# VHH binders against D-aminoacyl-tRNA deacylase (GEK1): the designs that were tried, part 6

Target 1, 317 residues: D-aminoacyl-tRNA deacylase (GEK1), of Arabidopsis thaliana (Mouse-ear cress) (q9zpq3)
Amino acid sequence: MVTLIVATTADPASINPAAALLAMPGWTAGPILPPDIKSFSNKQTRVIQHDRSIVKEDDLDLRWEEATGEVVDEVIFLSRHTAVSNRPALTVHPIGVLHLKDGESPPQGGKPGWAALPSTRIGPWFRLLKKMAEAHGLVPEFEITLEATHHGPITNKPTMFLEIGSTEEYWKRQDAAQVMALLMWEGLGLGGSEEVGKWKSETGKRKVLLGIGGGHYAPRHMDIALKDDIWVGHLLSGYSLPMEDPTQTKTTPGENYIGGNWRQSIKAAFEATKASFPGGEILAHLDHKSFKGWQKKAITEFLAEESINVGKPNDFT
Below, E stands for the ipSAE of ESMFold2; O stands for the ipSAE of OpenDDE; V2 stands for 0.75 times the mean of E and O plus 0.25 times the DockQ between their complexes.

## First folded at step 1 (VHH)

Design a30 (framework vhh_3k1k_2)
Fold by ESMFold2-Fast, scan of step 1:
Structure a30 (fold): chain B 317 residues (1-317), chain A 125 residues (1-125)
Amino acid sequence: as target 1 above (317 residues)
Amino acid sequence: QVQLVESGGALVQPGGSLRLSCAASGFTFSDYAMRWYRQAPGKEREWVAGISGSGGSTSYEDSVKGRFTISRDDARNTVYLQMNSLKPEDTAVYYCAAGTTVEDYWGSTYAFDIWGQGTQVTVSS
């Protein structure tokens, strides 16, 4: 079983961390993934480099399995982060497209209503990234943050994105690239240490955060994710939970009183999270400040209907 | 209270004009991109016009381009849709929507999660 790391030469925030990682010991040239994707091998890790859009190259995990016969355990993408705020950031996030409405095509890959299996490493690697960034003098210049579930590409195995943001100046920062390479090096145990964030049947503390509501950077969910031994699944920003005001919606006996895509979004995120963490205790954490009373009531009732347990911050131990 | 309230819908003759307003409350209006959507009887809702949070960029569906103009007044927490040269096919319920920025590899995009109740526009002789 291999960990597949995906980089694109079109993006300095992608190729520079990949190059820094490949400059570390133990790498050998691997097979070409057809038609022209270069690969490099180190233990159970495979780095592939293409020149196309990172968010639109679907099924690279299955394509690797098809071409090589190796089973892919997880996919890690290296990418730039763009923010209207122009703030420098190092980010970690799960992927999926639960925020699109109507017939809108996903401009950043994936497909409407889809959530990838979230990487088991998100929580543990977010904590590790924060420590490494602090140790290497990137804090407070770079904000170290999670992002809510968004964009593609379509994958079939547990997936995470590691990003450097948020402008061209920061995408090219070599110190940020080195910290990302160190995160992968230590996190995957390539230097001989134990891997960080691998989900095993014998994993002792098994509480998994499912974030519901809040902004794109999941600030209140992030406080929980900073706790040791907490695992992180999908994080649904408010934009992925469209809820129609019940005072403006016709009430039909037996019908869904509160319209919008919110039920489907929660269910898709929960099922994908559950699939990545077999035997895990999945607790939904609501960002109560992002919702009106009627929204909180409806979400809490729906979670109960779906047998999704709700956790307060103190329940995550 | 997070809310959008549309107003200005009316019956108007072909070739006429209307200005729709959408008043926002309960959130920091200037941080949000705004869109107008419409839904005609028996049809799915379609996007009509959009304006960025900064007001620096606007976008329009091809069928309304050159006839409709979206604008915003952040001091009044209001977005407007000026509709000129109205046609019978513009008859629809018009909805206002507010979206926050999703930040990713392709740059900033918007997810629209706050909606108004709509205002009826009828273009008929």
Scores: ipSAE 0.006, ipTM 0.181, lowest interface PAE 10.7, mean pLDDT 86

Design a31 (framework vhh_surovatamig_d1)
Fold by ESMFold2-Fast, scan of step 1:
Structure a31 (fold): chain B 317 residues (1-317), chain A 125 residues (1-125)
Amino acid sequence: as target 1 above (317 residues)
Amino acid sequence: EVQLVESGGGLVQPGGSLRLSCAASGFTFSSYAMSWVRQAPGKGLEWVATISSSGSTIDYVDSVKGRFTISRDNAKKSLYLQMNSLRAEDTAVYYCAKDTSGWEYDSSLYYMDVRGQGTLVTVSS
């Protein structure tokens, strides 16, 4: 089983961390895949480099399997992040496109209603990243944060994004690129240490966070993710839970239905999270600040109907 | 009240050019990333281009790279799309869109809640 790390030469926040990682010992050249995807090998890790959009180059895991015969265990993408605040940040997030309806073209890849299997490493590597960024003098200049589930590309194996933001100046920061390379080096055990964030199907109580609602960086979910031994699945921001206000929609008398794809979004995120964490205890944490009263009630009732357990912050221990 | 009003669309022959404008009101324009999205007849929404609040970060869908240029004027509260070397497949209603959160996770997600009324671009003859 191999770990694919995907970089694109079109993005300095992608290719610079990849280059820093490849400058570490143990790498050898791998096969070149159509259409000119270069690869490098180190133990069970494969770095692949293309020159296209990082969020639209679909099925690289399956394409690697077809071309090499190796089974892909997980995919890690290296990418830039943008923020209106222009605030520098290092981020970790799961991917998926749950806010769009069928027939809508997603601006940054994926497909409507789809959620990737979230990487098991998201929570553990978010904590490791914060520690490494602090040790290397990037904090408080760089905000270390999770992001809610968004964009593509389409993948079939557990997936995470590692990003450097938020502007062109910060995408090119070599110290940030080095910290991302160190995160991957230590996280994957390439230097001989134990891997971080590997999910084992062994017996044990392990809490998995499914975030529902929240602002841009999901601060309430992030507080939970900072706790030791907590694993992180999908994080659904308010924009991934479109709920049609029943007082403003044209409904027939006697109809009791809140439109929008919010039910589908929750179900897709839950199923994908469950698939990544076999034997895990999945707890949904609802960020009450992101919802009106009628939305909170509807979401809580739906979670109960679907037998999705709800957790308060203190339940994540 | 948030309003986005697109203009500048019309009929143009292949290889021609058009400049689209979007006038924004009812919100602090300079605080939000803006994009252009389009919808061809019988198809879903397609993202075209995004520009950050300051104008420092710009992205395009691959099919328009090198042909279209997105820009903004925060003093005039206006967004623009300069479209050159137009093709028949560029025929669509073009919408101006803003991020609703005040924060940008990823510049191209901001259009989902607030879009303008659109302006039709037809490339033919």
Scores: ipSAE 0.005, ipTM 0.211, lowest interface PAE 10.3, mean pLDDT 84

Design a32 (framework vhh_7yz9_2; at its last look DockQ between E and O 0.08; V2 from the best seeds 0.00; counts 0 for: pae E 10.4 > 2, unsure alone 61.4 < 65, placed apart)
Fold by OpenDDE, look of step 2:
Structure a32 (fold): chain B 317 residues (1-317), chain A 123 residues (1-123)
Amino acid sequence: as target 1 above (317 residues)
Amino acid sequence: QWQLVESGGGLVQAGGSLRLSCTASGFTFSDYAMGWYRQTAGNEREWVAFISSGGSTTYADSVKGRFTISRDNAKNTVYLQMNSLKPEDTAVYYCATELYGDYWTDSGSFDYWGQGTPVTVSS
């Protein structure tokens, strides 16, 4: 089984961390993935490089498996992060397109209603990244943050994005790239240390955070994710929970029915999270303040109907 | 449902000061980054200043040292203190709320905008 690290030469925030990682010991050239994707190998890690949009190359895990015969157990994408606030940031996040309904075209890859399997490393690496960034003097200049689920590409294996943001200046930061490289190096145990964030059924805490509600950077959920031994699945921001106000939609089939794709979004996110964390205790955490009363009620009821456990911050201990 | 309402625009002399306000409603204000843009007739809207949910601030080079963005989460309001105003600062100023954004699309990270408040700086 191998880990795929995906980089694109079209993005300095992608290729620079990859290059920094490849500059470390133990890498050899690997096969070319059709049609022209370069690869490098180090132990059970593969770095693949293309020159296209990072969100447009679908099924790289399957493509690798087909080309090499190696089983891919996870995919890590390297990318730039953009925020209109232009704040420096290092981010970790799962991927999926839960904010779009069938028939809509995702502008950033993926497919409507789809949630990737979240990498089990999201929580642990988020915490590790924070420590590394601090140790290397990137904090407080860079914010270390999670992002909600919101884009592709299509993957079939556990996946996460590592991103540098949020402007061109910061995309090119070599110190940030180095920290990202070190994160991957240490996190994957390439230097001989124990890998970080591998899911094990027999030991440790098994609580998995499913974040529901809040902003894109999910501050309420992130507070939980900072706790030791907390695993992180999908994070559904408000925009991934389209709910129709019953007072405005008189055409709703029932007096208490809340329209919109929010149910499907939660379900998809939950199922994907569940799949990534076999045997884990998935706890949905609601950002209560981000919801109107009727929204909260609807979501709470739905979670109960779906037998999804709800956890408060103190339950994640 | 999400709404931003700007205020505080007006006429001011060069070298003067003005404070803009933007009041947000319909969402958890404290969880979102807020920003100010400005636009002149015939030109593209340009970003001016932003403040993260955590309070980190960034500024366009053109306004750095002169403008200050701040927020009051208790009032669901973001402010733009504009000092040492110049004629070139004349524009309609817009408040925006950040939803999400990665650079792989032309879709802006700000999905909600106010109607704008005009600022005119006279020589």
Scores: ipSAE 0.027, ipTM 0.469, lowest interface PAE 3.3, mean pLDDT 89
Fold by ESMFold2-Fast, scan of step 1:
Parts: C-alpha cells; sequence; structure tokens
Structure a32 (fold): chain B 317 residues (1-317), chain A 123 residues (1-123)
C-alpha cells in the first residue's frame, strides 16, 4: 500500500511543502512518469512532482498503478487555497463536485454529482494540523479550518487536499510550508512513529461525521471534528444542497416534492463516506442554522428513508 | 436565485461618512461569510473588509480604524460603516459571499457578487 502525495511546481503552496518534506531524511529518486513527472520514494510514501494544475489531473492514482505496479491506498494533494475574503488559512478538505447538475461543466475538475472517497485522515490530520500550527506560531495569523467537499480531480482512492491560502504572499510562506511538511512527516510515520488517521479493522466502531449543511468552512461540523476520536467523511455545504421551495413551484406530480439535487448530493456523499470507513458508524450532523423547518423535515425524512443515522453534537464521542 | 443587492453609495465630502448595506436573498445568509470589496476604474477589485458567519471581522490596512463591517442576520444584511472618508476611498463598492472558498481562478471565486454601489469622495 502506498500513499501518493501530489505536488506541482506551478503552485508555490504545493511545491514548497513538498520540497520541505523531501529535505527530510529517507528520500530516494523514483520513476519518472511521462512527460517529465518526477517522483520520490520513502517507505510506503511516494511524492509526485507535477508541472501543471493538478485539479484536472484525473485518475493519477490509477496512472501510478499502471506505470509502477504499486497499489495506491490514498492520495494527498498539496495546493493553494484562494478565498474571496483573501483570508490567510491552512485547510484540509475532501473533494467532489456535488454543487453542479448533470450537463454543467466543472471549471475546477471532477464531474457533476461525483464525490471522491474521502481520506480517513481528514479528521485526525485536521486536529494534528491545528496543534502544529499553534505550536509553530502560525495562529492567529493563519486560520486553521476544514472546507466542505468541492472540486476535483477525479480519483479512485481515498483523497484529501492540504492547502495554504489565500493570496500569493501566503502561498509562498515558508513557515506554513514547513508546518505542512511536518504534518505529513508525522502523520505518515516517516520518522518511525505510528501513522495518524489510518483506518484499520481494529479501529473499532468509531463515529464518522457526515456533515449536512452550513457554510463552506463547515464551522459547526468543525466543532465536532475537533473531538479526539471523531473521523470525518464528506461535508456538504448549503451550495451542494439546493432545495426548491415547494410553495414557489407550480404544478408537480407529488404535492410534497421538493426539487433540486439535494437528495443526490446526500446519497453520493454518504455512499463515498461509507466506502472509506468500512465498519464505521456514520452519523449525519445537520447544521440546523442552515435550514428552514420544511428543509429540516425533508432532509430528516430522506435520511431515515436511506437508513442514514442522524447524530446531535453530543452523540459524537 | 442567489442575490446580493448593495445600496447606500453616493457623493460625500472628505471627512464625511456613509453606511453601505448589502441585502442577501436565495440562501441562508447567517451561514456564510460576507465581504466588502472595491474597484476603481482600470484596477482590479480590492478587498476592504470581511465578516465571518460567527461575527469575526478583518480589515484591509487602508481602512482599519475608519470602516466597520457588521451584519444583521434577522434582516439578511451586511453593513459597511465608512467614517473619515478620503478621496482615495472613491470606488464602486461590491458585496460578496464566500460560497466556493477554494477556486484555482479568481473568476470562479467571484461568482456571487452584487452589482455594486458607487462612492465618490470629493476633496
Amino acid sequence: as target 1 above (317 residues)
Amino acid sequence: QWQLVESGGGLVQAGGSLRLSCTASGFTFSDYAMGWYRQTAGNEREWVAFISSGGSTTYADSVKGRFTISRDNAKNTVYLQMNSLKPEDTAVYYCATELYGDYWTDSGSFDYWGQGTPVTVSS
């Protein structure tokens, strides 16, 4: 089983954490994939050094398997974060394009209605990142946050993005790059410690958060993700849950039908989360501030129909 | 439909004050971060102030101490109180929400903008 870390020289927020990681002990040159994608090996970790945008580099995990014969167990992407607020941040997020309908073109990769298998490391590594960023003096300048599920590329193995944001000045911050490298070094056990966030049969029946609703930075789901033994799957922001007001729709076949792709989004996120956490207890947490009464009722009824268990914050322990 | 509507701009003399408003509709306003941005002719949009869903605020150095961003979730409105206005504050002011926080291009991240409200500060 190998972990692929994907970096690109086109992005300082990507290549600088990768370079910092590669400056640590134990790396050797790996195969060069066409056209000139360099790779480096250390134990069961492989760093791929691309030279263009990675959000549209689909099936890189399968391409690695085809080229090397190694089985890929997970993919970690290193990337810049660009926010409308230009807020400095270090982020962790799962990927998918649940906010677009069939036929819409995804500008940042992926495909409409698709959710990747979420990395099992998201929750544990988010907690570790927050601790490391605090210890290295990056807080409060950098906000340490989760992001809701968004963009590509298409992958076939559990995937997460690690990002430095949100402007060119922050993408180039070497102290942020060093903290991200330390996160990967400790998280993957490259220095000889135990890996952090690896899902195994002996993990037991731990709680896995499926976030329903809320803003892009998942503030109320993030409070749950900060608990020590909680694992994190997909996080569906309100933009991935469009619900058409039934009082505003004209004639419909069913009098209680609520249009929009919200059911498809929930189902896709749930199935992907379940697949990443075999034997785990998946609990959906609704950000109740995000929903009107009729929306909460519809979502809760749909979750029951799909046998998706709902948890309140105190149920995550 | 997601919609942001700015108002409150106008002509004011240096040292004066204006209060800008941005009313949101079509989404659950209280869940989203809101920002104010400004643009002068021939220049890119510049971030001015930001307020998180939880109420935390940040300001560009050029306006810190003079401008105050606030929100009223019951009215789905974000405000920018502009005091001690200077001629260099002359711009079209835009309200934006942070729906897609992470885009590889600026154009993608700016999908949810209002139409803008012009502010002119005379000497």
Scores: ipSAE 0.013, ipTM 0.329, lowest interface PAE 7.6, mean pLDDT 85
Fold by ESMFold2, look of step 2:
Structure a32 (fold): chain B 317 residues (1-317), chain A 123 residues (1-123)
Amino acid sequence: as target 1 above (317 residues)
Amino acid sequence: QWQLVESGGGLVQAGGSLRLSCTASGFTFSDYAMGWYRQTAGNEREWVAFISSGGSTTYADSVKGRFTISRDNAKNTVYLQMNSLKPEDTAVYYCATELYGDYWTDSGSFDYWGQGTPVTVSS
């Protein structure tokens, strides 16, 4: 079983970390994927470089298996990150397209109402990345953060994105690329140390964060994710929780439900998180300041209805 | 179906100005951020300017102070005012939209790009 690292040649925030990783010891040429996509192997790790849109190149895990006979255990995408603030950032996040309804075509890949299996490494690698970025002098220039669940591509195995942002100048930063390569090198145990962030069902009841609400950088959930030994699943920002304001709509008598796709978003994210963390204790953490009273009540009632436990910050220990 | 249509390109002398327009249809324009990109022959598309759904703007360093992005939500249109044009600005200009409002992580999707409008700046 292998870890598949995916880079795209068109994106310096993608190809530069991949090149820095491939410059480390132990890489050999791997099989050629159709049409002429080269790959590289080191222990359990496979790196491919393709020339198409990273968010729309679906099913690379299954396509690797078909071409090579090797079963993919997880997928890690290397990509740029862009933000209006233009502030430099190094980020880690799960993927999914939770706000779109059936029949809508997502411009950044994935499929409507879908959440990928989150990589179990998201929490542990976020913390490791923060330590490495600090040790290599990238902080405070670069913000080290999680991102809320968003975009594709479609994957079938646990997935995460590692990103460098937020402008072309920073996408090209070689010191940031080197830190991302070191993260992958150490996190996957390629230098001989134990890998970081692999979920072992025998480890008992570890706490898994399911983030509900907040902005794209998940500031309230970040406080939880910085704690030792906290695992991170999906993080649903406000844009993944479309809720129709009942004070702005004229409702038919007898219709007591708050509209929007927020129920489906929470359910999809919870089920994907649960599937990635068998035996884990999943706790939904609400960013209370991002919700009005009617939203909090609706979400809390739905979580109870679905038997999804709510965690306060001190419950994550 | 989502569509973006650019217009306003053409031939102009160095130091001149052009105003590009991009009209959107098939989606709720006011919910989405918009961007302008450009591509020269043999090169990848490069980002030029971005405007959020709320009107906040950012620019590539090469165009700061010369180009201005704006939007008119009533007309479903984003604009790029290009002043003090240089021969290096010669390119095909594309508008695009981003799924996640104020964020994007790649060059976007070709499905949500316009067909482009050529701009030639002569010496």
Scores: ipSAE 0.000, ipTM 0.224, lowest interface PAE 10.4, mean pLDDT 84
ESMFold2 (binder alone), look of step 2: mean pLDDT 77; pTM 0.780

Design b01 (framework vhh_gocatamig_d2)
Fold by ESMFold2-Fast, scan of step 1:
Structure b01 (fold): chain B 317 residues (1-317), chain A 122 residues (1-122)
Amino acid sequence: as target 1 above (317 residues)
Amino acid sequence: EVQLVESGGGLVQPGGSLTLSCAASGFTFSSYALAWYRQAPGKKRELVAGITSGGSTVYMDSVKGRFTISRDNAKNSVYLQMNSLRAEDTAVYYCAADLRWTPYSLSEYDYWGQGTLVTVSS
C-alpha cells in the first residue's frame, strides 16, 4: 500500500511544495507512468509529476496500480487555491462534484453527482497544518482553512487536496511551499515519526464529521474539525444543497416535495464518508445559520429517513 | 523513533552555573518549538524557558537574566545555560518539543524527554 502524491508543473503552488518535499532525504527515481509522468519513491510514498490540469487527469490511482502492480491506499493532490477575496490561504479539502446535474459539464473536472472517498487525513492534517503554519510565522498572513467538497479529478481511493492561495503572488511563496512539504514529511512519517491521520481498526476515538450547509470555507464545521481526535469526511456547502422553495415554485395544492438535488448530494457524501471510515461513528453537523426553517426541517427528516445520525458541536468528543 | 535526551544535570553550589543539553532525533527538529520545563518534588511542572523555530524566546520571571535558552539546528540540540543558581532551582528539568508554541498546556506538547536532575545545595 502506497500514498500517491500528485503534482503538476503547470502550477507553482503544486510543483514548489513537491520540489521542497523531493529535496528532503530518501527519494529515488521511480518508473514512468505512461506516456510521460515522472515518479519518485520514498518508503511507501510515491510522488508523480505531470504537466496537465491537476483537476482533469482522472484515475491516476488506478493507472498507477495497472502500471506498477502496487496498491494505492490514498491520493494527495497539490494545487493552487483561487478566491475572489484574493486573501492568502493554506487549505485542505475533499473532492467531488455534487452541485451539478446529469448532463452538465464540470469546468474543474470530476463528474456530476460524484463524491470521492474523502482522505482519512483531512481532519488530523488540517490541525497539523495550523500548528505548522503558526510555528513558521504564516498564520497572521495566511488563513488556515478547510474547504467544502468541490471539483475533481476522478479518483477511486481516499483523496484530499492541499492548496496554497489565493493569487499568483501567494502561489509562488516558498515559505508556504516549505510548510506544505513539512506537513507531508511529518504527516507520512517519512522522517521516522509516526504517521498522522491513518485510519486503523484499533482507532479508539472514531467520531467522523459530515458537514451539511454553510459557506465554502466551512466556518462552523471548522470549529469541530479543530477538536482533537475528530475525523473529517465530506463537507457540503450550500451550493451543493440546492433546495427549491415550495411556496415559490409549486402550484399544485398539497404538494410538500422540495425539489433540487440536495437529497442525492447528502446521500452520496454520506456513503463516500462511510466507505473511508469503516467502523466510524458518522455524525452529520448542520450549519443551522445557513438554512431557513423549512430547509432545516426537510434536511433533518431526510437524515432520519437515511439513518444518518445528527450531532451538535458538543457531541463531537 | 522519536527521542529527546537531556544531559548536563548534577549537583552545584548556590551561585554556580550548569548548561543543560537536549539532543533530539526522529523528527524535523528545525520546525519545532522547544522548551525546558522543571518539576520540584510535590509541585506541578512549570515552564522555565522556550524557543520558537524562528528563534524567539520566552522565560519564567524568576529566571530572567539568569538563564538563556538557545538552539543549534545543525546538531538537533537545544541548550539551557543556567547562571547564578539558587536552591529554589532544584528540580528535574525536562526538554519538550511542540510543533506549535503552547506554553500554557502541558498536554499539547508533542514530545517529552525523560528529565535530568539539577540539585543546588551547599
Scores: ipSAE 0.000, ipTM 0.108, lowest interface PAE 21.3, mean pLDDT 85

Design b02 (framework vhh_surovatamig_d1)
Fold by ESMFold2-Fast, scan of step 1:
Structure b02 (fold): chain B 317 residues (1-317), chain A 124 residues (1-124)
Amino acid sequence: as target 1 above (317 residues)
Amino acid sequence: EVQLVESGGGLVQPGGSLRLSCAASGFTFSDYYMSWVRQAPGKGLEWVATISGSGGSTDYVDSVKGRFTISRDNAKKSLYLQMNSLRAEDTAVYYCARDQLYWFGESTGAFDIRGQGTLVTVSS
């Protein structure tokens, strides 16, 4: 029944929020995760202090369970966000590698065709982060945004990434690190408040967003995620939905077949989302502006075949 | 060997239009997301636009939305950027980049930039 927070000393956007969190009351030295990874404990929260890239540190949840005997409920990773746009941003995202073909090596961990269980906290914590960033004077300098499902590491429990970006100047911003620490402190109820974003069998409003299409920052899905009481599962950017145009690819088997791994990506994201939100009402939202007519038709037909319900923005209430 | 060759830049008046082209070779072009990245004088690299391998998904930096259109021709192994309503702040060297399928990585080397780029100058 523990929440693992994973930070690395190799990344200022990771270790600085962790250090700010650990400066708050109630922390004690925790077990060593073999071979020599330090941890800190506070109530049901455990902070792991790694020293290398965390996106390739697979199965940290299972390694923790093996070493300590404690059951892991979820994993939260603290990381930098890098963008060529150089824009400052605070981001939240689920993880998975749905854009790669079998045999391709993922540069940032995970494995082709895999999607982690998405953290139930993504939607609620995204809204909380936006509120906290506004209250602490980070907006409009920092964009507060979701990111589509991408990279590793491989995990077995509900997982999310919390990131500070997008350049070295912003990775080192202490005000951003403090806001991320406050998000974790309040979100996990460490100061005595109620936890934010726990999925319960009695949860009254149970609509879960499955995003299909759009850019990396999920702009149209993000508008839905900003609505109160909406939960967020996987967000599939266009790069996770490669669809081979049958009119341009004459080697495909007939006009009724659209190649690419887009069906597998949708199914994997849906199944992982469903597993994180038992009893939830999962609605797939298509970013129609990102698709051509033949792609929209194929996707909606596939969603119907898989019994995945489609929702328009107004259906998320 | 992966090669990306940009062309189509030039001097244009504010409010004018330019169409940039990128010729790709040495890889399966349709398998990769492709991007346009620019560098203004004295500034760092800025991402401009991305297009999926099939051409079905596109994304843009906010400052160019509604003005720029990214497109591709997989049969010709070519990437394009149609730039309309150009502004002085669009002045930059524009690079064609092969996205490593993650267009955001742990390093600034997430884009595979191979060519010299093509210079766009917006000036009266």
Scores: ipSAE 0.000, ipTM 0.218, lowest interface PAE 12.5, mean pLDDT 85

Design b03 (framework vhh_8pnl_2)
Fold by ESMFold2-Fast, scan of step 1:
Structure b03 (fold): chain B 317 residues (1-317), chain A 123 residues (1-123)
Amino acid sequence: as target 1 above (317 residues)
Amino acid sequence: QGQLVESGGGLVQPGGSLRLSCADAGFTFSDYAMAWYRQAPGKERELVARIYSGGSTNYADFVKGRFTISRDNAKSTLYLQMNSLKPEDTAMYYCAAGLSYDFPTLDSQYDYWGQGTRVTVSA
């Protein structure tokens, strides 16, 4: 089983961390995938390099399996991050397009209503990234943060994005690229150390965070993700939980009274999280500042109906 | 103040049925989420079924289709109807109550607990 790291030459925040990683020892040239996707191999890790949009090159995991016969365990994407604030950041996030309705076009890949299997490494690598960034003098210049579930590409294996943001100046920062390369090097055990964030069937009852509500940078969920031994699944920002005000719709009262695709979003995120963490104890954490009373009541009753346990911050131990 | 008192436990053969009851002796029952937990010898306590003040219910996968949780707010009583009982259902069964609007899901979040009633399924 192999880990695919995906880089694109179209993005300096993608190709520079890949180049920094490839400058480390142990790499050999691998097969070229049609039409011209270059690859490099080191132990059970494969770096693939294309020249297209990172978020629209679907099914690279299946395409790798078809071309090589190797089974893909996970996919890690290297990408730029953009923010209206233009503030520098290093980010980690799961992917999915739960904020779009069926029939809406996904401008950044994926498909409406879909959530990828989240990488098991998100929580452990977020903590490791924060320590590495601090050790290498990037903090406080760079914010080290999670992002809520968003965009594509479509994948079939556990997936995470590692990003450098937020402007062209920061996308080209070589010190940031080096820290991302060190994160992958240590996280995947390429230097001979133990891998970080690998979920095994015997990991068992460890707590897995399912974030419900809040802003794009998941500030209240991030406090939980910083706790040792906590694993992170999907993080649903408020934009992925559209809920129609029942006083404005005049529909029949009950569970189906509150319109919007919020139920589908929660269920898709939960099922994908469950699939990535077999045997794990999934706890949904609500960002209570994100919701009006009627929304919180509806969400928590739906979670109860679906047998999804709710945890307060202190329950994540 | 609040004291939960369980009843209805006993010895039954595999395939049998029991109905457990939990009486509330001193708090505003309708404001509370109620749950049944169980603990088998040498094992940790686990959720069997939960019911919120609004009527929403949760069941552990191992009892779905066999057990039914219900409540009677007028009588301040919680019930667990257990059908098609199996030897692995043998345990001490506990009633728990926590404020419903706090949406208690973990056993640490329940404010009141009963002393338990024993269920033994044996041929």
Scores: ipSAE 0.000, ipTM 0.158, lowest interface PAE 21.0, mean pLDDT 86

